# Ledger of designs, part 21: VH-VL binders against Vacuolar protein sorting-associated protein 28 homolog 1 (VPS28-1)

Target 1, 209 residues: Vacuolar protein sorting-associated protein 28 homolog 1 (VPS28-1), of Arabidopsis thaliana (Mouse-ear cress) (o65421)
Amino acid sequence: MEVKLWNDKREREMYENFAELYAIIKATEKLEKAYIRDLISPSEYETECQKLIVHFKTLSASLKDMVPNIERFAETYKMDCSAAVYRLVTSGVPATVEHRAAASASTSSSASVVAECVQNFITSMDSLKLNMVAVDQVYPLLSDLSASLNKLSILPPDFEGKIKMKEWLLRLSKMGASDELTEQQARQLHFDLESSYNSFMAALPNAGN
Key: E = the ipSAE of ESMFold2; O = the ipSAE of OpenDDE; V2 = 0.75 times the mean of E and O plus 0.25 times the DockQ between their complexes.

## First folded at step 12 (VH-VL; framework fv_ontamalimab)

Design m2 (from n6 with light chain S32R L99Y; at its last look DockQ between E and O 0.01; V2 from the best seeds 0.00; counts 0 for: pae E 13.8 > 2, placed apart)
Fold by OpenDDE, look of step 12:
Structure m2 (fold): chain C 209 residues (1-209), chain A 121 residues (1-121), chain B 112 residues (1-112)
Amino acid sequence: as target 1 above (209 residues)
Amino acid sequence: QVQLVQSGAEVKKPGASVKVSCKASGYTFTTYGINWVRQAPGQGLEWMGWISAYEGYTDYAQKVQGRVTMTADTSTSTAYMDLRSLRSDDTAVYYCARDRGWLPYYGMDVWGQGTTVTVSS
Amino acid sequence: DIVMTQTPLSLSVTPGQPASISCKSSQSLLHRDGKTYLYWYLQKPGQPPQLLIYEVSNRFSGVPDRFSGSGSGTDFTLKISRVEAEDVGIYYCMQSIKYPLTFGQGTKVEIK
């Protein structure tokens, strides 16, 4: 292969940018492999990966007219950097961030968590209907319900059902274990549970379908 | 203005060779590649190959492989297509076209005016 | 090679009326990068081809908004909302997902 000299400043600049792009992709590939092999801590990986991503985004944006496809660039130069291409082009975030997001998404809308919430609502309401109104009976049920609701990130922190359950738990915590809810308190709790349940169901994706 | 200007019409006999030129202007020649596409009379478009103006990388269509050579002269900003062992079915208008991007596969955004090559006994 | 098939091969349109051209590929033109490498060209009489649409639906610079491209995978369509006299010519679809680059047969658009 004949080595050509640069003919002008613009040409030189272009190839300098290409070299920089090449370097970023290679560095990212190495970093990804190191992370997978546990040769670098998640924290260190995330920091370095984020730097590369930012640098890549800036450079790729400036080269968008010349290099509209990064994968084609990588293919042309036979870089064999699939991990880097995925990270930089497809994901756009460090693997650690991606994994956290995936984990959060899985928990936020998992059918199992929804089912758990439903079950806890029903159990709590049924318990009251059965006149199980002792604090040591009601508190665990509401605690479980509150915990299950908190597993769903799709529900905002100020979700009314969450707030109501917390308030009840706080109230119950000030009572003795053998104490019982009055008829009025039990009715109010049941009402709050039912209201919370309805709000919960309404907040779920595809609710009513 | 980006422009590609091709050489004039050619008349050749079977077995001869033809060399078509494509002079680029209005942009840095070495920053983009050049495609060659031909069109037989009354027919569609046929991609022949691609050349990078700077590196000199080439990729030819199988149909013309072995008979075609694409070159680029950076000093004159001119691309060349040399087609050998001409046959009657090589009669066509030949176009040079700039890649839309630095690499191939991104489409052709600027075309030359075409060069008519006639192969006849 | 990827085979590109256009329909119809000829179309006569009254000025001001819409036109539609179909292009089908023998394999998907969707790349792993998420882009679809389908292009549309217009060759006016006595002229070289000119780029109209790149990557299925993006109008090239200077192309009127009456031109639009759509489709996915293997099925693509070029539409002209209101055909004008200057739109007369042969339209070609082209794939560039892999070598060799291949064109459709072309669709001749004429004015009635």
Scores: ipSAE 0.225, ipTM 0.647, lowest interface PAE 2.5, mean pLDDT 90
Fold by ESMFold2, look of step 12:
Structure m2 (fold): chain C 209 residues (1-209), chain A 121 residues (1-121), chain B 112 residues (1-112)
Amino acid sequence: as target 1 above (209 residues)
Amino acid sequence: QVQLVQSGAEVKKPGASVKVSCKASGYTFTTYGINWVRQAPGQGLEWMGWISAYEGYTDYAQKVQGRVTMTADTSTSTAYMDLRSLRSDDTAVYYCARDRGWLPYYGMDVWGQGTTVTVSS
Amino acid sequence: DIVMTQTPLSLSVTPGQPASISCKSSQSLLHRDGKTYLYWYLQKPGQPPQLLIYEVSNRFSGVPDRFSGSGSGTDFTLKISRVEAEDVGIYYCMQSIKYPLTFGQGTKVEIK
């Protein structure tokens, strides 16, 4: 038998969510510092940073009523995580993506669309891992992904990802907003997203970075 | 489409045990917790405890602490409540009900049909 | 444990007339997150309970707009603007802020 020292269900849930938020901010600060100090590769940094940003956006949205100001949360807990706060709250994208967007301001806009597609793929896959399986949570993610793929002219009209995401959007449109994907559907969607992402990356020209 | 289906009625003698099942369908079982609530004949609702379907964490009402075990089988999407050392005042309809641990907190939004447990000498 | 007290325990109402049920908690249900964790359930004859109102005043999906909840802190009210035959049953308030979760004694609503 476990002896419980607390009896407040909502305080328990609040503290669990605060602990997750704290952990995301701390992990992001360490990741930012490691990247600046060349302790991790740009590709590893970008992948991990995108995961943290997606997790942060999901969690901060669910905590909006309790933590409306992330900067004040960090000040309250004396986190000393200014790089993380900038990354998660102000920028909203990994440093590598931010720098590419700034550097490519005078080059073609297709690179920015590619970055948008990558972000949408990662956001969708990680959101499923975070148990965001309700139609009203999933549909906007797939809609954004589908829209970004349609903007990218280097993809064939019959690109696997365009076809798969349209099929999923149609399927979801026949369900109620609060309906959830079954476990089997969520696994299939995750597989389809990963397969489409790999095909997407294979379809890109080599850019050397 | 979301549904909780419970096992059938049970008649038991004092001192015996009962295990009630609650099979979930139409949603991802691991995204919600399962509460157990009972109702003695002609009386109100009494919360017995809950289980996290994903992590298996439990919390039990003091009245039944030490006599109850709640479990969840994620492979079959089924929650179980095992109540031991039955007494006549355990005669009740036992309900399972799902809830989620984050916003929005709808409360116990889907309930099983109930399982009647009768404890008589 | 948080004690939930309902009044009245029984209510006979003329069809089409309003009904009002009071629920009082032994301690505040207002959480530091600014939300109040008070819920209303209806148990129709021979059925399991069903969720009616969540977080004081939000109607659950499919609940008719003749049902409304109000209140704050420790004092809460459920109102039915025009009682219909399908509304008969036992109404329970419940707190979901602290373990153990606790219910009021129930209010039986009948048609005269």
Scores: ipSAE 0.000, ipTM 0.462, lowest interface PAE 13.8, mean pLDDT 83
ESMFold2 (binder alone), look of step 12: mean pLDDT 93; pTM 0.952

Design m3 (from n6 with heavy chain S52N Y106F; at its last look DockQ between E and O 0.03; V2 from the best seeds 0.00; counts 0 for: pae O 10.8 > 2, placed apart)
Fold by OpenDDE, look of step 12:
Structure m3 (fold): chain C 209 residues (1-209), chain A 121 residues (1-121), chain B 112 residues (1-112)
Amino acid sequence: as target 1 above (209 residues)
Amino acid sequence: QVQLVQSGAEVKKPGASVKVSCKASGYTFTTYGINWVRQAPGQGLEWMGWINAYEGYTDYAQKVQGRVTMTADTSTSTAYMDLRSLRSDDTAVYYCARDRGWLPYFGMDVWGQGTTVTVSS
Amino acid sequence: DIVMTQTPLSLSVTPGQPASISCKSSQSLLHSDGKTYLYWYLQKPGQPPQLLIYEVSNRFSGVPDRFSGSGSGTDFTLKISRVEAEDVGIYYCMQSIKLPLTFGQGTKVEIK
């Protein structure tokens, strides 16, 4: 849809409101993606996400007659912002809040799994630091880590750490057991592990307190 | 056409404050962040900070922390950079630059023409 | 802060000849999302900087194909296959994997 330019004051106001709604949705989408990509801290994300949600609620309420359906609005303007729509319309709370709520509900049953994940992260990173870079050394460690992460329900299926571990396992599976990671590969793996670990820790209930 | 137009040159005394404006046009102002980068005479580029034009969220470089305030007026699509307690080493060309994304991690694709700020006794 | 180191700091090139600028970062610029957050800017005389390359090797809109970026991790290179008079200026690499954003010292490219 081509954006129409409005000439009078009332039309301009309408345009501005639509533009603001568009901006909120786009900003939320980018924020969600940034959070998933570990480009922003959980605390910063939560703060900014909460602001966006509040603004969205206020604006959407004022536009209820003109924009009764946000999903339809997004479709009309061909906004590829599914994460934003979920966050703003379906969830209504930051992802960090969702994770804390989920963790709180299952903390007693998942404590051992959390500990397992932590242990597997540390073991994997330490192994690399010790230059244990053979496939038959690295693969079991990452496999265990991947399995542990998958046991933790507070982590979404698209948790970046899960995806990265799966990708590494796939890559390693195409190598010989006696093959070794290059220095660059080892560094990249370590980076991925560290990033995933930080994201994992951030997803835990007390990480933001 | 997307463009950023900055305010004119400033001459200030040490201890004074300067406020540089950056008017955006050609795009939705609230959907992109604005960076501020300065360049001392004959020197390289120095990132000063970033502002989200919609929420007004800011992040400043440590070097200017406490002395700088970045703001955005959505009604006029104008970003402002206020630098206080000016020193001689604040003498520089100051640029506003649009971020390619909402967050300041994706590079700067549109730059203002620059504002020369001279601090001299 | 991530330190960006460019070499050389100055380069004089005959028109039509190639040029190469190196940029090294003190930390890896590869993110877990698979992207490497390294950018190249050109500042022509009397002008603001302009974006040339984003994410190591992607030419920004309107940038001639004689410009190319490469590298990985901490080592990056900007190449100009055939330097033209309009390519004169100062080239900067920049990282944005984390704040604060940091630039290289700049490389001044001149025509012989």
Scores: ipSAE 0.006, ipTM 0.528, lowest interface PAE 10.8, mean pLDDT 89
Fold by ESMFold2, look of step 12:
Structure m3 (fold): chain C 209 residues (1-209), chain A 121 residues (1-121), chain B 112 residues (1-112)
Amino acid sequence: as target 1 above (209 residues)
Amino acid sequence: QVQLVQSGAEVKKPGASVKVSCKASGYTFTTYGINWVRQAPGQGLEWMGWINAYEGYTDYAQKVQGRVTMTADTSTSTAYMDLRSLRSDDTAVYYCARDRGWLPYFGMDVWGQGTTVTVSS
Amino acid sequence: DIVMTQTPLSLSVTPGQPASISCKSSQSLLHSDGKTYLYWYLQKPGQPPQLLIYEVSNRFSGVPDRFSGSGSGTDFTLKISRVEAEDVGIYYCMQSIKLPLTFGQGTKVEIK
């Protein structure tokens, strides 16, 4: 049977993604248990959990057509990872972020949009720290961030973050999906995200006393 | 064209074993699961098990547990089903069928032509 | 194991008339993910089974629109609005809410 090089590359990527999916679910379960038992600080937990969620989102997108249901994946392999499945599939954010967002959202729907923006900023910045620099990894993150910023009515239309993220999305759209950001581009994007995040936080009303 | 082509008919004595092959073509073999389903003469369909073509994880029907081994060879895009300690009630047409997904839950959209296994003394 | 019960087991239909096949499961096929894992297959004479309907009501690619599936929970129905000669064969329902996958006994559909 003659196999084309394109098919071989795609096949190898799916191989690795299946194995990584299993590993991420297991690692997330262990992390969730450590957090519940107070064996890890909320700060350390949030950092590690965010890394796992970001990687999970990329893998699940790559496997969407083949494994659209992660809960069934965990059932098939008898993983006994209900906390991980809740975190990765149902919640989509670290428990610490979830609790802060819920506390803020008790006031209005604007608070829920603020929580979404915060999650998207953190996800994007930490993904770059994890060296996720391929265009098809970065583009969805910035798209989600840009969409959430546009929902938040307290931000002016010319808010720095809206402008910067749209400019980056345009730049990425002109690159190939498998292209990677250069080291200089990744540093500039990280700087733009940090600057935008600081401006975003400064633009928010204070949370309750 | 997506296709599953199975090995030819087999005639066996009770106590022997049989290995049925299922060669896939026209799609990326490792991205879909393979189910094995059998059909005794004049009877309905009976699921035997499933294999993940990527890492080789399997789940077998209780009726054949301990007698069956399912494997996948990614280098040849071929799945195999080995059934041992054959009995006369193992006489059936054996099908391999591709699941619509990596896991065995999404419906079997491509079927092999079937392999007739006859077990008689 | 989940038992799948089909009725009738045999059905003789005048061409152009509707046909209906019932499939009942011994437990709910609704998963916590909100999907119902019920499938229909047709095995034409001398051929392997072929997928007709996935997840209760979704027609598989290439399946004529005279075929429709419905139902929920434990009760499901396959309907053929106008039976044609090419529809002859044995119809099976299947569940995949739990392993092992299990099929109904089959419904043989014949013309006249």
Scores: ipSAE 0.133, ipTM 0.580, lowest interface PAE 5.4, mean pLDDT 86
ESMFold2 (binder alone), look of step 12: mean pLDDT 93; pTM 0.955

Design m4 (from n6 with heavy chain G33A E55Q; at its last look DockQ between E and O 0.12; V2 from the best seeds 0.00; counts 0 for: pae E 4.3 > 2, placed apart)
Fold by OpenDDE, look of step 12:
Structure m4 (fold): chain C 209 residues (1-209), chain A 121 residues (1-121), chain B 112 residues (1-112)
Amino acid sequence: as target 1 above (209 residues)
Amino acid sequence: QVQLVQSGAEVKKPGASVKVSCKASGYTFTTYAINWVRQAPGQGLEWMGWISAYQGYTDYAQKVQGRVTMTADTSTSTAYMDLRSLRSDDTAVYYCARDRGWLPYYGMDVWGQGTTVTVSS
Amino acid sequence: DIVMTQTPLSLSVTPGQPASISCKSSQSLLHSDGKTYLYWYLQKPGQPPQLLIYEVSNRFSGVPDRFSGSGSGTDFTLKISRVEAEDVGIYYCMQSIKLPLTFGQGTKVEIK
């Protein structure tokens, strides 16, 4: 940065503020690169990154009138600090925090869907055990199960459980609502549900991995 | 009233230098970037560079790089453009223009009246 | 450098009639901040340029509403709904998405 010498206190303060902003961006860039290269621990990174972010937020707020756009600031002074700009301006949180949040969101959504699948399997199997074999009883249960299985992205489209449920739904759709599954059909459906459930559970990631 | 007033016309020989002044008034001089744009006779507009009146930071167009120096005097609210090693193709009207912002990206809203620089042997 | 190309280079218009000037950039002028850094200037005879439109479609202060700007990405247009005698001059588009700032060739607008 090519900067003039300042003659008064106000000008000096302005210079110092800009220099500080520049330094924060550069420091953040270095920190981001170090983290990506595994040169520092996640804990150390997070601590230092958080400090920089807080400092940046305080300073940028005070400079909002003079520096309305941090990206343009970086571009103007040819800082080549895209990682820092992202971290400070776009993300606003350390990468470790961002990753944890993403992981938590993914886990939560997945866990919820898994729980739904499990519930639908159990409900379907229990219903059959209770001799609830009418089409208007079985069809909605299998429909819900099929839908829940389809929500789970970790299961491939050709997952056997998905295919079996679709086949049964198709079969049931050709029957009357008051029609009942034969003993043989009910037994086969139960077997297919159990088999599908076992395959489903086997496909789930291990807890803690 | 916000205005930029430039120095008078210049006639120079090849190889000489010219320094054009641009006095700002009606606003806080250090808050806005100053651009320099020139226009050869019958030609379009050519951006030469800019200066941060706030910091004194400058960036010049490649075409004039090495021959131009832009400065700003905050005490007099005056920007200067010094062009060295003048050539015939430097003959043009030179404008100083204030950017709408502190950086040169937001459009030039106030222009000087222009300074004619003629380079002839 | 980003190349700005204006068409036409000259335009003769009957007073009261509309005029349209096109400006194309060799690169998108859309910035990550969501702004498009395209500007229009008018240089009247014997005068310095004056800002007409900033960021594609915003009229600068004092600019009549008969002037309008539009476009996106790399294609932009300046329109004058009803050309007046005072609109005579050379119109320039300019990009400031990155340095160096670059201008179009200019479009000379004359009255028939």
Scores: ipSAE 0.026, ipTM 0.617, lowest interface PAE 3.7, mean pLDDT 90
Fold by ESMFold2, look of step 12:
Structure m4 (fold): chain C 209 residues (1-209), chain A 121 residues (1-121), chain B 112 residues (1-112)
Amino acid sequence: as target 1 above (209 residues)
Amino acid sequence: QVQLVQSGAEVKKPGASVKVSCKASGYTFTTYAINWVRQAPGQGLEWMGWISAYQGYTDYAQKVQGRVTMTADTSTSTAYMDLRSLRSDDTAVYYCARDRGWLPYYGMDVWGQGTTVTVSS
Amino acid sequence: DIVMTQTPLSLSVTPGQPASISCKSSQSLLHSDGKTYLYWYLQKPGQPPQLLIYEVSNRFSGVPDRFSGSGSGTDFTLKISRVEAEDVGIYYCMQSIKLPLTFGQGTKVEIK
């Protein structure tokens, strides 16, 4: 294809990506406010919020070089979308998910980070139950899990889950995207995830203790 | 190949205005922020402001607030800095510089050659 | 405004010897995203500034590995392991944690 045509396509895509990023942040803010004001059911809220979070994750990954910090994007453009920024960037999970996780967590931990970790553990284990064992299916899940565990300051740097997930990410990074885990590897990953999840739950402080 | 080429030197009287151009080439102009930085003779670098090349959003340094207008023309891939009510302490080399992102926070990776503006009575 | 303070302001170096430049900010440059928004530029004689180091320690493309950046919070250092003739110029640190962007006063490095 012609260099000018390709540049025109890139320009169009970048304009559209800017508009989409702006729109997702604004839509999430509106959704968060509707939820707080009881204008939308928790079920409807959770469904729509998850769609926005998924779209946001994809878009922000494609824009990482141009907009490495979404909070600064929202602040610079004076969007006044602090709830959206918290939801999309800091929490990564719907408020309803955050509230359920808080019922099982102590007041000494961040409920939204805990909820993110729980969601990432469960998503990773569920994907293995569905026999999603290709590298390009597994790597993003473990990457998200590892990142969420690193956000939770009550976990030491040598927490079992952090170590195990880093080791798996290294192994996967040396494999091709369409390569599949062997049965042995999949069973070991499942064991490592379950063991790490149990250790994670045991490491959470509880109320009244 | 990625370049910012600025307009030529200007000599002005106090109270006049100057408009410096900054022509971008070799990259998609609208995807990067443009900063303006000046350097008085024998002095360090002073940030003047930035513009979103995509939509023209700007922030200006307080010292020049009210006297400066930054614009961008996407059809010509050119950014402009118009400084009005010139004073002798506006004598400087004026640089345009591309930021590595849409916002002015990620490092200025491409700089124009500079435009000398001399303001003298 | 965040004040950036460089020391020394001038440095004469024998070719092949190391050089070290300190940059201190009036407030932390660490953002909640985990990154620190500190940059180093070199302005060679008669040239515009050029980016050397982004985000404290990352060398920009084409920058020799004799340049290294380090530091955290409010205290940062640029080191040149062995100074060459082409390293002559004025070095600036810059913060971008908030607007306005601010630079240090500059450190002039020259060969004796």
Scores: ipSAE 0.240, ipTM 0.643, lowest interface PAE 4.3, mean pLDDT 87
ESMFold2 (binder alone), look of step 12: mean pLDDT 95; pTM 0.967

